# Ledger of designs, part 4: VH-VL binders against o74045

Target 1, 182 residues: o74045
Amino acid sequence: MLDPRTRPRVVNVVSTSDLVQRVSAKKMAAMPCCMYDEAVYGGRCGYIKTPGMQGRVTVFISGKMISVGARSVRASFGQLHEARLHLVRNGAAGDCKIRPVVRNIVATVDAGRNVPIDRISSRMPGAVYDPGSFPGMILKGLDSCSFLVFASGKMVIAGAKSPDELRRSSFDLLTRLNNAGA

## First folded at step 1 (VH-VL)

Design n7 (framework fv_nisevokitug)
Fold by ESMFold2-Fast, scan of step 1:
Structure n7 (fold): chain C 182 residues (1-182), chain A 122 residues (1-122), chain B 108 residues (1-108)
Amino acid sequence: as target 1 above (182 residues)
Amino acid sequence: QVQLVQSGAEVKKPGSSVKVSCKASGGTFSSYAISWVRQAPGQGLEWMGGIIPIFGTANYAQKFQGRVTITADESTSTAYMELSSLRSEDTAVYYCARDEYYDILTGYYDYWGQGTLVTVSS
Amino acid sequence: SYELTQPPSVSVAPGQTARITCGANNIGSKSVHWYQQKAGQAPVLVVSDDSDRPSGIPERISGSNSGNTATLTISRVEAGDEADYYCQVWDSSSDHVVFGTGTKVTVL
């Protein structure tokens, strides 16, 4: 039996925000810690990665931003605030406030042993397992979550909108696997 | 592998509306942009608009402003394009196409749906 | 309105080189992408960001972009290269995606 209370490890948080103003492409091209090239991606966006960031922030010239690669909600929101400050300090954007929103939390769970997905996939309603196309078993979870379960016992939970949803979905996944005979 | 699977062919009367779906599968996240591109028989490719599902916002080509609505359901990885006030000139194959923005924006379409033929006739 | 102009057709013999142009004011400042479309099929990306080739696309296909002209070059042409080809950019001033007029490549 798998322990349903096994703690998931957050590996990526995607958050968004909007500066509600256009960002200067010319200023982004000259900024430190920013990659912007008009010839790359049609000049639609630049990437900001300061030394303190776990991941990076994509900044669209429309003012929309996407934070990726942070390992907590706090760190993901921190990246958006840091990107805002960096843009303002370098004259690429006017001073403003932002309201970050979590869009996706991705976490891993390790059962510590193999999971017989070849056997149990037929016992799980809605499971998709076709090893010719993808080596993991795909399941839909509660609310916005989806699950990938590998024979090694490694699992991925994606689509959570909060840490609470992640914990509930992880418990649900491990309980479903146990009920199917894992 | 990534697949975009569209709904089947439609035959519509002038003045009606049509809603075409595009479901993504094969290891894709809902955090990619989806555009809709049409092609009238024997003609070239025409961009209609696109949506960035993570923001819930869509933008439309000027020609289609007011007639097209593009939406997405992240939980099912499905994008929709609804075109209203149909005319015979709207007879075309309608494609959905993916621009991946999770971790990187491409600005190009790496995967395309198979196309949906919409015929508008009286 | 920003427009990409392509020749309507290009004819080439097997083993020779086909060149398809995509013309627009200052297109060299934009990223140009190219798609191949065979009859009855959806388009396939063959060149991204002026000159990058997606995995699975043969090295015979290459792109360049400078000044007012982007070019798709198909060397050592084979019968299987016969298709319609479209260039594409994103126009930052209008926030619109623009496709070229299309070029039919015929292999003699």
Scores: ipSAE 0.012, ipTM 0.572, lowest interface PAE 8.2, mean pLDDT 85

Design n8 (framework fv_nisevokitug)
Fold by ESMFold2-Fast, scan of step 1:
Structure n8 (fold): chain C 182 residues (1-182), chain A 119 residues (1-119), chain B 108 residues (1-108)
Amino acid sequence: as target 1 above (182 residues)
Amino acid sequence: QVQLVQSGAEVKKPGSSVKVSCKASGGTFSSYAISWVRQAPGQGLEWMGGIIPIFGTANYAQKFQGRVTITADESTSTAYMELSSLRSEDTAVYYCASEDYYYYGMDVWGQGTLVTVSS
Amino acid sequence: SYELTQPPSVSVAPGQTARITCGANNIGSKSVHWYQQKAGQAPVLVVSDDSDRPSGIPERISGSNSGNTATLTISRVEAGDEADYYCQVWDSSSDHVVFGTGTKVTVL
């Protein structure tokens, strides 16, 4: 039996925010730690990565921002706040406050042993397992989450909108696998 | 890494519309832009348009402006491309492809959907 | 409209080097991506941002981009490299993705 209380490890948090103002493409092109190339993505965005960021922030000239690659909600929100400050300090945007929102949390769970997905996939409602196309078993959660389960016992949970949803979805996944005979 | 799975082949009459789906699995729309690219038999790749799902913003190639609509449903991780007023020259394989915000370029492609327009 | 011109075909012997060009005015100022497409299959990204190789792509495949010509180079060619190859840019002036005309590589 798998331990349904196994703690998921967050590997990526995507969060967004809006400066509610347009950003100067000309100023972004001249900023340190900012990659802006008018030929890339049609001049619609640049991205900011400071040495301390786990991931990076994509900044659209519309003022919308996407934080990716951070391993916690706190770190993801921190990247958005740092990007805002960097843009304001360099005159690419006017002073403003932002309200970050979590869009997606991706986490891994390791069962610590093999999971017989070849055997149990036929017993799980809604499971998709076609090893000729993809080596993992695909499952849908009751909420916004989706699950990938590999024979190695490694699993991916994607689509969580909060840490609480992630924890509930992880528990649900492991319980469903146990009920199917894992 | 995301995988893209498209809906099955369609046979349509001239003047009708077709709606092709592209379901993302293993990843999320929030870190990707989705493009639609078609290829007529024996011809090259032709970009139709793309969408940034988390903002709901779509861009269309001028040739298809007014006939194509690209949408995304984040709750089902599915992008759609609807092409209206179909003509025989719209017979093609239609691909969806994802572009990661970290790495520019279409790094993951769907398997393609054959749309045949015939009377 | 901005157009990317490729030779329609390139023939190369096994073990030799194939070079596929992608021509356009001032293409060196744009980021060029390259795709490989085998018969009946979806395209595969083989070079991104002029010269970066995606994970899993062999070192034999490389790219360059300067002036009016971008080049995809396949060294030590193998039979499995036989495919159609397409270059691609984002044209900011039209807000459009532009694909090249495509090159069929034949390994003799």
Scores: ipSAE 0.012, ipTM 0.591, lowest interface PAE 8.3, mean pLDDT 86

Design n9 (framework fv_nisevokitug)
Fold by ESMFold2-Fast, scan of step 1:
Structure n9 (fold): chain C 182 residues (1-182), chain A 126 residues (1-126), chain B 108 residues (1-108)
Amino acid sequence: as target 1 above (182 residues)
Amino acid sequence: QVQLVQSGAEVKKPGSSVKVSCKASGGTFSSYAISWVRQAPGQGLEWMGGIIPIFGTANYAQKFQGRVTITADESTSTAYMELSSLRSEDTAVYYCARDSDFWSGYPDYYYYMDVWGQGTLVTVSS
Amino acid sequence: SYELTQPPSVSVAPGQTARITCGANNIGSKSVHWYQQKAGQAPVLVVSDDSDRPSGIPERISGSNSGNTATLTISRVEAGDEADYYCQVWDSSSDHVVFGTGTKVTVL
């Protein structure tokens, strides 16, 4: 039986925010810790990565920002706040407040043993498993979550919008697998 | 494992607008970029634009700038394409398509489209 | 504006090899993707990132890309390969997805 209390490891948090103002492409091109090439994606965005960031922030000239690659909600929100400060300090944007929103949490769970997905997939409502197309079993979870389960016992949970939803979805996944005979 | 299902065929008069829907099922909608591609009868594929659902802003091909609006509703896993000021030349099959690169969690723009809707025929005639 | 040029048609006998070219200046520096479209159907991705085959696509279909020409090769052609084929790139300078002009493959 799998332990439903196995804690998932957060591997990526995607968060967004809006500066509610346009960002200067000219200033972004001159900023340290910012990669901007007017020939890339029509000059629509730059990428900010300071030494302290786990991931990076994409900044669109529209003022929208996307934080990726952080391994916690706190770190992901921190990247957006850092990007805002960096843009303001370099004159690429005017001073403003931001309200970060979590869009997607991706986490992994390792069962520590093989899971017989070829056998149990037929017993799980909504399961999609076609090994000729993709080696993992795909399941839908609570709210926005989806699951990938591999025969190795490694699993991916994607689509959670909060740490609480991730915890509940992880418990749901492992419980469903146990009920199907894993 | 995502399927895209589009709304049904429409007949419109010149000068009107049309709004086509594209409902995603079987996957995580917010993790995909959605493109809209049209094909006039007997012609090739033409990219109109796309949307990255997680922040709701869209990119448009210059030819359609000012006439096309692409939106997404994450709660219903549905993307929309609205084309205004319709002309007879807008008669075409309109496709929505998924860019799966967003599943990796990196917000890079459109790369390739691995899942396509069935298409929606829009006929513009008086 | 970056344009991808394909021959309008290619005719091939069953069991032979069809080659569809996609031409553009320095296309070898870009990632090229290929779609198959059968009459009355939506396009299907058959090659991504120059040479990768999606699951379910037969090994008879392969891609290459260098210099000014990308090529889709269909070996041991079958009647079911008859379709329109489109190449596609992301053009960063125009911020557009660009499709080729399309090639109708006829299996004689």
Scores: ipSAE 0.000, ipTM 0.465, lowest interface PAE 13.0, mean pLDDT 84

